# Ledger of designs, part 284: VHH binders against o75319

Target 1, 181 residues: o75319
Amino acid sequence: GNHIPERWKDYLPVGQRMPGTRFIAFKVPLQKSFEKKLAPEECFSPLDLFNKIREQNEELGLIIDLTYTQRYYKPEDLPETVPYLKIFTVGHQVPDDETIFKFKHAVNGFLKENKDNDKLIGVHCTHGLNRTGYLICRYLIDVEGVRPDDAIELFNRCRGHCLERQNYIEDLQNGPIRKNW

## First folded at step 17 (VHH; framework vhh_h_nbbcii10_fgla)

Design z8
Fold by ESMFold2-Fast, scan of step 17:
Structure z8 (fold): chain B 181 residues (1-181), chain A 125 residues (1-125)
Amino acid sequence: as target 1 above (181 residues)
Amino acid sequence: QVQLVESGGGLVQPGGSLRLSCAASGFYFSYDRSYALGWFRQAPGQGLEAVAAISGSGGSTYYADSVKGRFTISRDNSKNTLYLQMNSLRAEDTAVYYCAAKYPWLDSRSEYDYWGQGTLVTVSS
């Protein structure tokens, strides 16, 4: 269906840039066809996303979409100047090593190509929380050498919501470092 | 599963034009801009050459120096088809032309993972 995702309204649309990184996290934007089911203050379209990023004096250089569906919005709903990358990631389960590898390589490639600017990597799943927070924290821990608890705290503070999935938190804190970079 | 099917090859005289098409299935240009798309060719007795590419990032294009100003890469999202418009063809453009896709476009692990079967272009009088 054309149903609003469960609990989608419970989350802030866009977090703050994570200081010391190029990451910003947000919940999935919903195309115009969903707006009939939303109050004006609840709307969060692709256009609304870019307006909110601009309001923070930031600019998106890449969107990484971690949802396992294409029903929420279409890449053509985004400005032509912003790259879009889809990494199909199943919810509830800790992302597999292949997904982690793809995310790391996408981030590293973006950073290499964007050394001359300060554009952000926007990352979202459905709520912009569990899969999004896991992969951002996994990157910070494995590639940047950040302590797990520090990565999680930084994400939670900047997103405005805490990671909810205990299996994700346990993997970040106690799981192996994946040297796929 | 991702599949690419080329068409439009054939015999053409020097100075002529051809338009190659690449019909994509298993993904949609309007949904999956994550794919990088390109045209490659292999001339008789030569190696594989990248001819033109279009990124999934909103229409950035690349052209080999040998074809700049003569060839144009484009896509039609409604038809899920990639095109290569070839003008002012020369004998040296004779080759098998391949459509290729890379997913995700930014993944440095692989170059191009999905390839069509190729279409032959012969430029001869």
Scores: ipSAE 0.000, ipTM 0.147, lowest interface PAE 16.8, mean pLDDT 85
Fold by OpenDDE, second read of step 18:
Structure z8 (fold): chain B 181 residues (1-181), chain A 125 residues (1-125)
Amino acid sequence: as target 1 above (181 residues)
Amino acid sequence: QVQLVESGGGLVQPGGSLRLSCAASGFYFSYDRSYALGWFRQAPGQGLEAVAAISGSGGSTYYADSVKGRFTISRDNSKNTLYLQMNSLRAEDTAVYYCAAKYPWLDSRSEYDYWGQGTLVTVSS
């Protein structure tokens, strides 16, 4: 259905670019059918997403959608010039190795193909926080060699909200490095 | 996990037509614009040959020279199914036909990551 996700209104629509990276996190944009259930100031559509990114003087080069549903918006709602990748990711549990692998490969592929520009990798789940934060941090830790606490702090600061799930935080801080290929 | 299941193979006379289907699961055509799908074939005693491919966006297609003008690759997003329409079939088209998928993060030079079990096409009088 078209019900607003739980607590969706509580989170900032779009974070800031993570310095030293190509990542930006945001909550899921909602297609037009959801607008009737929202106040005008609460609306956040795919169009609004791109407007907000432009306001930051940035440009999206890839969108990675980690939601486990298809009801929020359609790929057709996005510009054709921006690739869209769906990685169905179950909420509340640490993503499995396959999911982590898919995410890393997507990011690496993008970076390889976009060395000549500064376009961003937009990542979102429902709230753009827990699943999103975990996978971004997992990448920074495993691939870029960033210290776990530094990765988490950086994400939290830039997203404007802190990772909430203890199992995600624990895995990032103390869990094993996952395969990068 | 991604699964591909081919169907539609069989015996057909030279000059005849056949349509192969590949039902995909584990990923969705409608929710990925950067994947690639392809058909391959292996004739008896020969190596694997690329037959046709289509990009996720649908903007790009590829055909082997041997099948250009005779074969058409297409997809139905609503059914999450890839097709290969084969017209004007020849004896040399006899082979096991495989469906394959490539995720968007794999470069164009990489091997396809997922394969079906194959379906046999026999063109004979």
Scores: ipSAE 0.008, ipTM 0.293, lowest interface PAE 10.5, mean pLDDT 90

Design z80
Fold by OpenDDE, second read of step 18:
Structure z80 (fold): chain B 181 residues (1-181), chain A 125 residues (1-125)
Amino acid sequence: as target 1 above (181 residues)
Amino acid sequence: QVQLVESGGGLVQPGGSLRLSCAASGFTFSYDRSYALGWFRQAPGQGLEAVAAISGSGGSTYYADSVKGRFTISRDNSKNTLYLQMNSLRAEDTAVYYCAAKYPYLDSRSEYDYWGQGTLVTVSS
């Protein structure tokens, strides 16, 4: 259906690039069919996403979609030049090892193939906050060796909203390092 | 989990044509544009050979020199199926053909993550 996700309007559409990384987080863009249920200023389409990224003088090189549905927008709504990766990620619970591995693998591959540019990895779930924040932080912690609190603080500051789920925060702060390969 | 199932193999005369299909499940072509799909073959007594590959977006293709101009790799997103159109078949094309899927951004020379069971193609008079 075309119902607006709960609390979707409460979150900033797009965060800021995370300094020292290639990550940028945003909430899920909604295809045109959703516009009927939104005020003009509330609309955030795939086109709007790219416009907002350009306004920040950035360019997306990859989009990782962590939503657990396919109803929000279609890959065809994105430029052909920007790879799109779907990783179905269940909400509210800590992602499993397979999901974490898929995310890390995708990020590492992107970085390997994009050493000659400064394009960003755009990551989103529904709100671009909890699932998105967890996996980005998990990567920074496990792969880049960043302290958990530093990773969380960096994400929160750049996204403009703080991670909300205590189980995610707890796992990041005190959970085990996950296998990278 | 990702599954790949090949079909379309069989006996064909030299100069003939055959189309192989690979039905994919566990992921959708339309929602995964960063993966790669490929066809491999193994002839009797020979090693595994890469035949053709296609990117998730469909914008890039690769062919082994031995099949260039004769084979065409394609996909149908609506059917979530990969194809290998084989024309002008030769006796040396006789092999078990495998469909494979590679996770995004893996080296094309690296091992594919998922493999089908294979389908036999025999080219003989």
Scores: ipSAE 0.008, ipTM 0.288, lowest interface PAE 10.4, mean pLDDT 90
Fold by ESMFold2-Fast, scan of step 17:
Structure z80 (fold): chain B 181 residues (1-181), chain A 125 residues (1-125)
Amino acid sequence: as target 1 above (181 residues)
Amino acid sequence: QVQLVESGGGLVQPGGSLRLSCAASGFTFSYDRSYALGWFRQAPGQGLEAVAAISGSGGSTYYADSVKGRFTISRDNSKNTLYLQMNSLRAEDTAVYYCAAKYPYLDSRSEYDYWGQGTLVTVSS
C-alpha cells in the first residue's frame, strides 16, 4: 500500500564505486510490498542491492540511510553483518552542520575500523542523488582536500546522474569548509 | 540531539530488586544498528565500572562477572527505552548508575559516546 517515490524509476539503482574512495551511491531499496507495483526489471529490493554490488566485484561494509522516512525498507531487510546507520535529512535544504559532522565521523570511524579491507560505504537518500551527492562531496572537499568541481564530477560520473539542486551545488563550490574537530 | 535519561533508582534492602530505565531521544533503537547500549556504575570513592551492554544488531549481551545471573539488560524498541533489571541486590551494588550509548560510526563532538545524568541506587538496611 505504499506509493513508489516520485521519479524513483528515473534513476539507476546503483552507481559505480567512486575511484580513490570507499563510497558507492544508490537509490533507496524498496521492500517486497512495493514489488506488486513494479515490472521485474524495475525491482530494486535490499537483496537486489547486494546482488548488484557483488556483480561489480565489491562488498558493502556500511549503509548510511539519509531518508527522512522508514517506509521504504527496514534495517531487518539487510544482512545482519552489514552495519546500518540512519541520519535523518530533509530534502531540498542543504544539510546543517550537525548532520555534516555526523556523516563525516561515521565515514572516518568506518575507515579506521576497516583499514585492512576494501569494503565500501553505501550511501543513499530517496534517489541517491542530491542529499547523497552533497554529503559525499562535502566529505571529499572538507576531509580529503578534493577540489569542489572535481568532487562533483567524480560523483556525477560514478552515480550516472548529475546533482540537480543548485543550492547544494553552490554550497559545495562556494560555501565554507565545515571544520569539525 | 542524542539524549539519555535514567530513572528508577532509589533505596532498597539487601536481597531486593529494582528496575532502571533509560529513555533515549535523538535516535531510534530499531533503525540504528551501528550502536551499543549499556549500563555503567560508579560506587562512592571508586572508578567507573561497566555493568551490562546490549548490541543494536542482534541482542548480544555482556555482563560483568560481579552481576552475572543477578542483572538482566533488555530493550523495548517501541518505547525507545533500555532497561536494567537488578535482582538479589547487595551492599556492593550501591552506586550511581549511568546509561550510555556508544556509536562506532557517530561522534558526540570528540568521541562516539553519549551519557545520561545518572541515577542513584542505595542498597542498605
Scores: ipSAE 0.000, ipTM 0.198, lowest interface PAE 14.8, mean pLDDT 84

Design z81
Fold by ESMFold2-Fast, scan of step 17:
Structure z81 (fold): chain B 181 residues (1-181), chain A 125 residues (1-125)
Amino acid sequence: as target 1 above (181 residues)
Amino acid sequence: QVQLVESGGGLVQPGGSLRLSCAASGFTFSYDRSYALGWFRQAPGQGLEAVAAISGSGGSTYYADSVKGRFTISRDNSKNTLYLQMNSLRAEDTAVYYCAAKYPLLDSRSEYDYWGQGTLVTVSS
């Protein structure tokens, strides 16, 4: 039940802010009950997430959780001042248009309401890589007009790990632009 | 799959009370605090009017001036259900009442994303 996600330890806990954007990507935080299966230096709780963000001289204003489960941590484990959005996204498949539009809507709403600050949008799936990277890049391509290869390169560099799923990469490079609104 | 199902509408005399319920599925009030939940109504020959709203956390409520002091919005997280308690009903409250969910909460200008089927409330003597 309280099993560590496969390959979770292989990934850096938190990437760097993507320059020119409000995005930061990370792997799923694990609540206290998982710590018995981790060495102290391997722990990455919700509290650890916020500490690591502060260490980069950044502040989270929104968390978007793309996992298809609620077993890793609860929203109540997060500071009450930080909005939390759950978008249930199945792994392995390119996210559907409804999921893409929900993500874009959340990002656009945050940016409009946070013009007077520099707070970040934190995005994660299980590893903070494939679903996370896809949706961030999809937003940059469709809304900000970034070239697909530039978006992917920026994400890979800042996350510290390259997008792994070829179907996601192919959709970003060659797929249709999903219009929001 | 997000679904909202209203119940509790009907015919009532002026001055009477009704309690509307909205059963939510596909998200939870405890975990998906980004949702905002609300009640809207459309009277015959009129446009859609916002009646009441409650934040996903339950900490903030809104009421239209026309219903302040008479209607109360509430939610029960254990039942995943939104309620509208309507007291001191007037003929002008006659409308189809819709439950709606806004996802995400953060875009205050966005229209509500999910709507129920509507439930008719008729206030008449």
Scores: ipSAE 0.000, ipTM 0.131, lowest interface PAE 17.1, mean pLDDT 83

Design z82
Fold by ESMFold2-Fast, scan of step 17:
Structure z82 (fold): chain B 181 residues (1-181), chain A 125 residues (1-125)
Amino acid sequence: as target 1 above (181 residues)
Amino acid sequence: QVQLVESGGGLVQPGGSLRLSCAASGFTFSYDRSYALGWFRQAPGQGLEAVAAISGSGGSTYYADSVKGRFTISRDNSKNTLYLQMNSLRAEDTAVYYCAAKYPWIDSRSEYDYWGQGTLVTVSS
């Protein structure tokens, strides 16, 4: 099945760059085979993603795909100039320490290699909200020392939607800092 | 989750050939974001030895002096598979062979981040 992900249409395709960071969050792009089930204004293909990023005068340097599937699009649907990293992350559960470590390591490596440009790290799960918001906020809290409530507020404002999973919010606000990743 | 699964090991006579395969899952190979990939081996009672490596672009390869001219590393991005073609095998090539991967944009001080379970190659006399 090429059926649309549950509630996918409820979310804004792309947020704004999070000021003071290299992060931008979006929902999963859907390859051409999904377009039969979408009105023209609902389409959000990999091409649409890059067009929307350009409209914000931004440029993607890396895409981190947190979905637990490859059904929605293939890396080959992305421009050859943009690196793609898949981190399989199960929804609903707080990401495990291995997943958090991989995310932090990829972000740190990108930032080190891209000091001479201002290209963005694009992060998405299915809705670009819960797993995406958790890992971005976890990075800001653990690595950059941002206060949890400030990280969450920044993400919510820039994504245009608030984190919905209470267990994710609780972990970010009151959970341990994972500094020994 | 990132997984690497080796296959193709077995028993071979000296002078024979084997091709090892390493199937990657949990990530996809791409030209602009290709993983640095390598083969390592551990002979009985010895430490881990780097055998061969291929860069993300496929334009740079490394071979240990002990295998140079006999082994060829290659990758197939469309199949998400790394290969090691082993020719002119010798008794001293007997080892468990591991495939390994690292992300090129991750701190280059990290050797390799992901490892397979290994496949045994036995070269009999």
Scores: ipSAE 0.000, ipTM 0.155, lowest interface PAE 14.0, mean pLDDT 84
Fold by OpenDDE, second read of step 18:
Structure z82 (fold): chain B 181 residues (1-181), chain A 125 residues (1-125)
Amino acid sequence: as target 1 above (181 residues)
Amino acid sequence: QVQLVESGGGLVQPGGSLRLSCAASGFTFSYDRSYALGWFRQAPGQGLEAVAAISGSGGSTYYADSVKGRFTISRDNSKNTLYLQMNSLRAEDTAVYYCAAKYPWIDSRSEYDYWGQGTLVTVSS
């Protein structure tokens, strides 16, 4: 049960804040039990996540976990002051309307409640790339009115890796706008 | 998807105590901290009244002025259950009590999305 996700080590642990947004993407942090299978420099725990965010002079205000498993880390590994939202999201396929809706509502709620600060919305899946990138871009496109190519470019640049899944890219570029409310 | 089931209602004398329970399904308290849970009540001939609320992190609670110091809202993550401990009950506390949830969390001003069927509390001598 504690096997390292495939290709997990190939991705940067944490991206950069997306300018003009409150989003930051990162790969899934792994709880201590995974450390036995990693070199010290490869380790990326929940604690490491917060340290890296701090190094960027940022602060997390919300974590949205899009992984489809609960084996990577526990909410108890996170500070109690940071809300944690699990949205089980199946990999490789475009998220369904319900998933998109849940994500948008969470983001909108956070923004309404956090107008007086500059805390970030941390979003991750396994690699913090495809599912994460799609939902962030979907939000920017549908809610903020950003051009699809601009949203994708912004995410790719800030994450340090490009969206890989053609079905996600195609849906973002040419798919319909999803209902926001 | 999300279901809430209240229990623990009944007849109690003034000054007595009662504990209501709300069993939640469709989300897990320990793994979902971006939610809010609340208790509401409706007395005969009256409108719906907010009684108490608690955030997913447990760090924030709210109580109506009418129940402050007498009622306590809490949760048990291991049982995925919300509670309302009611002490020093009064006749005016007589109502149907409802459990409600915001999941996923939207904002503090949003209406609760999920509701239980309610449990009757009668305070009478």
Scores: ipSAE 0.022, ipTM 0.427, lowest interface PAE 5.1, mean pLDDT 90

Design z83
Fold by ESMFold2-Fast, scan of step 17:
Structure z83 (fold): chain B 181 residues (1-181), chain A 125 residues (1-125)
Amino acid sequence: as target 1 above (181 residues)
Amino acid sequence: QVQLVESGGGLVQPGGSLRLSCAASGFTFSYDRSYALGWFRQAPGQGLEAVAAISGSGGSTYYADSVKGRFTISRDNSKNTLYLQMNSLRAEDTAVYYCAAKYPWVDSRSEYDYWGQGTLVTVSS
């Protein structure tokens, strides 16, 4: 069915920009067909996403969708001016090296092409928490040289929710640095 | 919602060829190794038999010994479609052919196998 994701209502729609980075995290937007199952204040469509980003005086330049489905919204529901990248990422298990490198490639490419502006990289999975937080923190640790605990704290504070999966947290704190490319 | 729709089945003479297609909706093909796509068949009065499978990375294929060298599995990610090219068809290839895919993880739940409705292939003179 077109049921809303489990616990989706429990999470803030959009976090804050992570200071010192170009990242902003959010939960999956839901297309209009889901709105009959939601109160007006619970709605979070692709349009609502862009309105909330503008309310923070920010602008999206890229969306990276880490969900392993297309049932929640279509790329066509997004403004044509904002690139959309799908990286199919299975939940619960730590993302594999191929997924990590695809994410790093996309981020590095965006930053190189957007050096003249301050546009953000929006990253989401279903709740905008575990897969999203893992890949953002992995990028900060491996590419930017941020200490694991600092990356996790920054993500948790800005997202407004703490990473929940212990295997993800353990990999970030104690796992190997993944070589870029 | 994940849906798989097979097409291309029909009546063909022994030694002939058919190409089956499986169009996926609600689910997008990728090079992600976490998904698996394949073809299964059920002949009259027999159980389900795996025919061919292709990995998400595209690097690995499997074929049942009965079809190896005659059938070829392929996919077109841009069309979100899986194919089975069947050559040198024999009477024993007569069966309903099913497309199957691992359903993507949704809401932190395990992957599921999704099946199409099936398409009948009859090999007869």
Scores: ipSAE 0.000, ipTM 0.102, lowest interface PAE 19.1, mean pLDDT 82

Design z84
Fold by ESMFold2-Fast, scan of step 17:
Structure z84 (fold): chain B 181 residues (1-181), chain A 125 residues (1-125)
Amino acid sequence: as target 1 above (181 residues)
Amino acid sequence: QVQLVESGGGLVQPGGSLRLSCAASGFTFSYDRSYALGWFRQAPGQGLEAVAAISGSGGSTYYADSVKGRFTISRDNSKNTLYLQMNSLRAEDTAVYYCAAKYPWMDSRSEYDYWGQGTLVTVSS
């Protein structure tokens, strides 16, 4: 059984680029085997992801996959020219410091190597909302000095859905800045 | 959860060859740099020694002087696996071999972050 993730259909497939950043957030793409359970307008495969990014006149340069599983799609389902990074994160819990550091370092490395282009960093978890929004906002707050409420508002607006988990929001607003490495 | 699992160790005669593999899970060996990868060894009664390393892009390699010309480090991003091809093995190559990953190549730390459990290589008789 290829079961669709809970509430996956409730979310927009892809948000918009977050202005002033290289980030774009989306929900997990589902490989072809899931399409028997979906209406045509509900399909969101890896191919559909790239088509939707192209429709926005944007280009992906990196995908960061925050899901704790590889059952939804495999890296091999992505174009060979787009780098893919897997960071295993558990839902419901605020990502730990090691996860936050891995995310920050991947983003910093991408930005350093892509100074001469405008390619985007695509970030997703299952719904492209809580873990995704947390890590993007954490990066903006800790690395770029954005105010927590401004980072959250920017993510919510561009994703088209508001961060839902109160523990994530509270950590972003009141938690410590993670300054490691 | 990040894990590195070594395989391919065993008993081999002097002058023989052996290939070690390191299967990575919890991260992907992309052509855009996720990790610097390396092999270390610990000989009986001795400390940990760096053997070989390969950059995240695969474009640069390092080898300890004791293994230059005999060992080759490589990575297969499609299989998420690091290899160490060991040729012309000598008794002094007897050690537990560990694969290790450092995330990312640009961090300011010099130490490796993730380690496998090790695989024993014995060069004898």
Scores: ipSAE 0.000, ipTM 0.149, lowest interface PAE 15.1, mean pLDDT 84

Design z85
Fold by ESMFold2-Fast, scan of step 17:
Structure z85 (fold): chain B 181 residues (1-181), chain A 125 residues (1-125)
Amino acid sequence: as target 1 above (181 residues)
Amino acid sequence: QVQLVESGGGLVQPGGSLRLSCAASGFTFSYDRSYALGWFRQAPGQGLEAVAAISGSGGSTYYADSVKGRFTISRDNSKNTLYLQMNSLRAEDTAVYYCAAKYPWFDSRSEYDYWGQGTLVTVSS
């Protein structure tokens, strides 16, 4: 069957824009076939995602999908005008350098093309928390020069949930800065 | 308006080396970083095969298993040119080689929509 991801219902669907940045984090949207297992108030489809972003007076310009699966929704469920980047990322390990650099290059490319607008970069994994929070914070630390503790606090506050994986937190606080090649 | 023009193909002996060039026009590498660039090939009687790709910033590269350790993709932003350095060439590398561009590179749904005319590489004694 179409099994709902473990603990998916425990997390807020969409966070708030991280002030001073173009990032917004959310949990994975679930396509229509999952709605049989959800109460109406629990539904969070790709359409629901865009409606919730619009309700915050924001607009998505890019979605970065960090899940290790394509079973939750199809890229075709997204508006043609919003780029969709898939980066297959395993859940328990700190993302490798290849993944970190791909994320940074996508963000930098988007920002350069979107200098004259205020569109957001939406980032999600399954819960929109650990992999999502790690890569956003890694970008802020390595590229924007934000202090690690400040980046983590900002993400936690705006997501509405704290990063849970201690190895991710440790790497952000004390790990090496990853340079772009 | 985007155009890609390959050069550098020819006849080479097994174990030899060859460098292919792809001159791009209609966009510039230095500030149009949203283009991904790649090399594809088509051997006689075979389908199109991805060989190598380089991201818009030059920071990430991809290689097909058949060419890893032998081929190197690179870009020169000042010359607006993409290169494929081919070393330790084998008979099975004989193919028409195509330069291609994808926009935007960070969209998994985007395709390589811009293609050069192709340049023939023949590996034979």
Scores: ipSAE 0.014, ipTM 0.479, lowest interface PAE 6.8, mean pLDDT 89
Fold by OpenDDE, second read of step 18:
Structure z85 (fold): chain B 181 residues (1-181), chain A 125 residues (1-125)
Amino acid sequence: as target 1 above (181 residues)
Amino acid sequence: QVQLVESGGGLVQPGGSLRLSCAASGFTFSYDRSYALGWFRQAPGQGLEAVAAISGSGGSTYYADSVKGRFTISRDNSKNTLYLQMNSLRAEDTAVYYCAAKYPWFDSRSEYDYWGQGTLVTVSS
C-alpha cells in the first residue's frame, strides 16, 4: 500500500557528497500518492530529490535503489537520462556476496563510463542509512582501500546520520574483504 | 534468473524483410534501465559478430557497419521484448542470431553475460 515507511520522517532527505568519492546517499523518495499522508514540508518526491541535488550544485549520473519493494516510486518518475539500477537488498542483515558484487560492479562500470564528468552515484534504501551506508563503505574498504573507521566516519558525517546496525558496523570493521571483480 | 528466448527466424529471399524477437525474463525493461541488450550472429564457418545493441534507456544504439541503414534494434517495455527489424536482407546475413544481455550494468562494447539459444535466419533465392 501507500503507508509511510517506519521512521522515514526522522531522517534527512538528502546527504552531502562524500568528499573524494562520487557517492551521495538519500532516503527513498515517495511518489505523489504518498503526499496525502504527509505534511507539505515532509514531502520528498523524485522531483524533490533532483531539486535538492541541484541546490548542492551537483548532478546525479546513476541511481542505485536498494529497497526490497517497488511501491515507493517508479523509474518513470526519473529522467530518462539518469540510469536506474534496482538491487533488491534485504534489510537488517549483512548483504550477501552477490549483492555486494552487484553493487561494486555497477559502481565500477559507472566510474569507467563517466571519467569525463563529475556526476554522482545516488544510493538509497528506505532510510538511506544502513543498507546504503554498508554497501558504500564496503566499496570504499574493499576497492579503494580505505580504513574501515574512516569510511564509516565519512559516510556518517556526509549522510547526517550514523549507521545504526551493529552487525553492519562489525562486518565493516572486522569482516573479511569481499571478492572484487 | 535472466533468460532470453529468440524467435522469428526463417527462410527469406534476398531483399526481403524479417523481424526477430527476444523475450526477456528475470529483469524488467521498465525498472532496470542500467542494462544493455544486443543482437549477435554467427554465420556458417564464421565467428560471432556483434550486430546491434541498445541501452536500457533506449537513448543509445549501436550498429555494425554491415547492417547500418538496414537493421533496426528496438524494445517494447510493456512486453519486455527486444526486436531486430531486418530489411533489405542479403545472402551474407544468413546466420544464427543470438540475443544477449549485460546486467546489471550497461556497456554495449563489453562482454554479455546472458545469451539466448539463437534463431536461424536463412537468406536464399
Scores: ipSAE 0.054, ipTM 0.497, lowest interface PAE 2.7, mean pLDDT 92

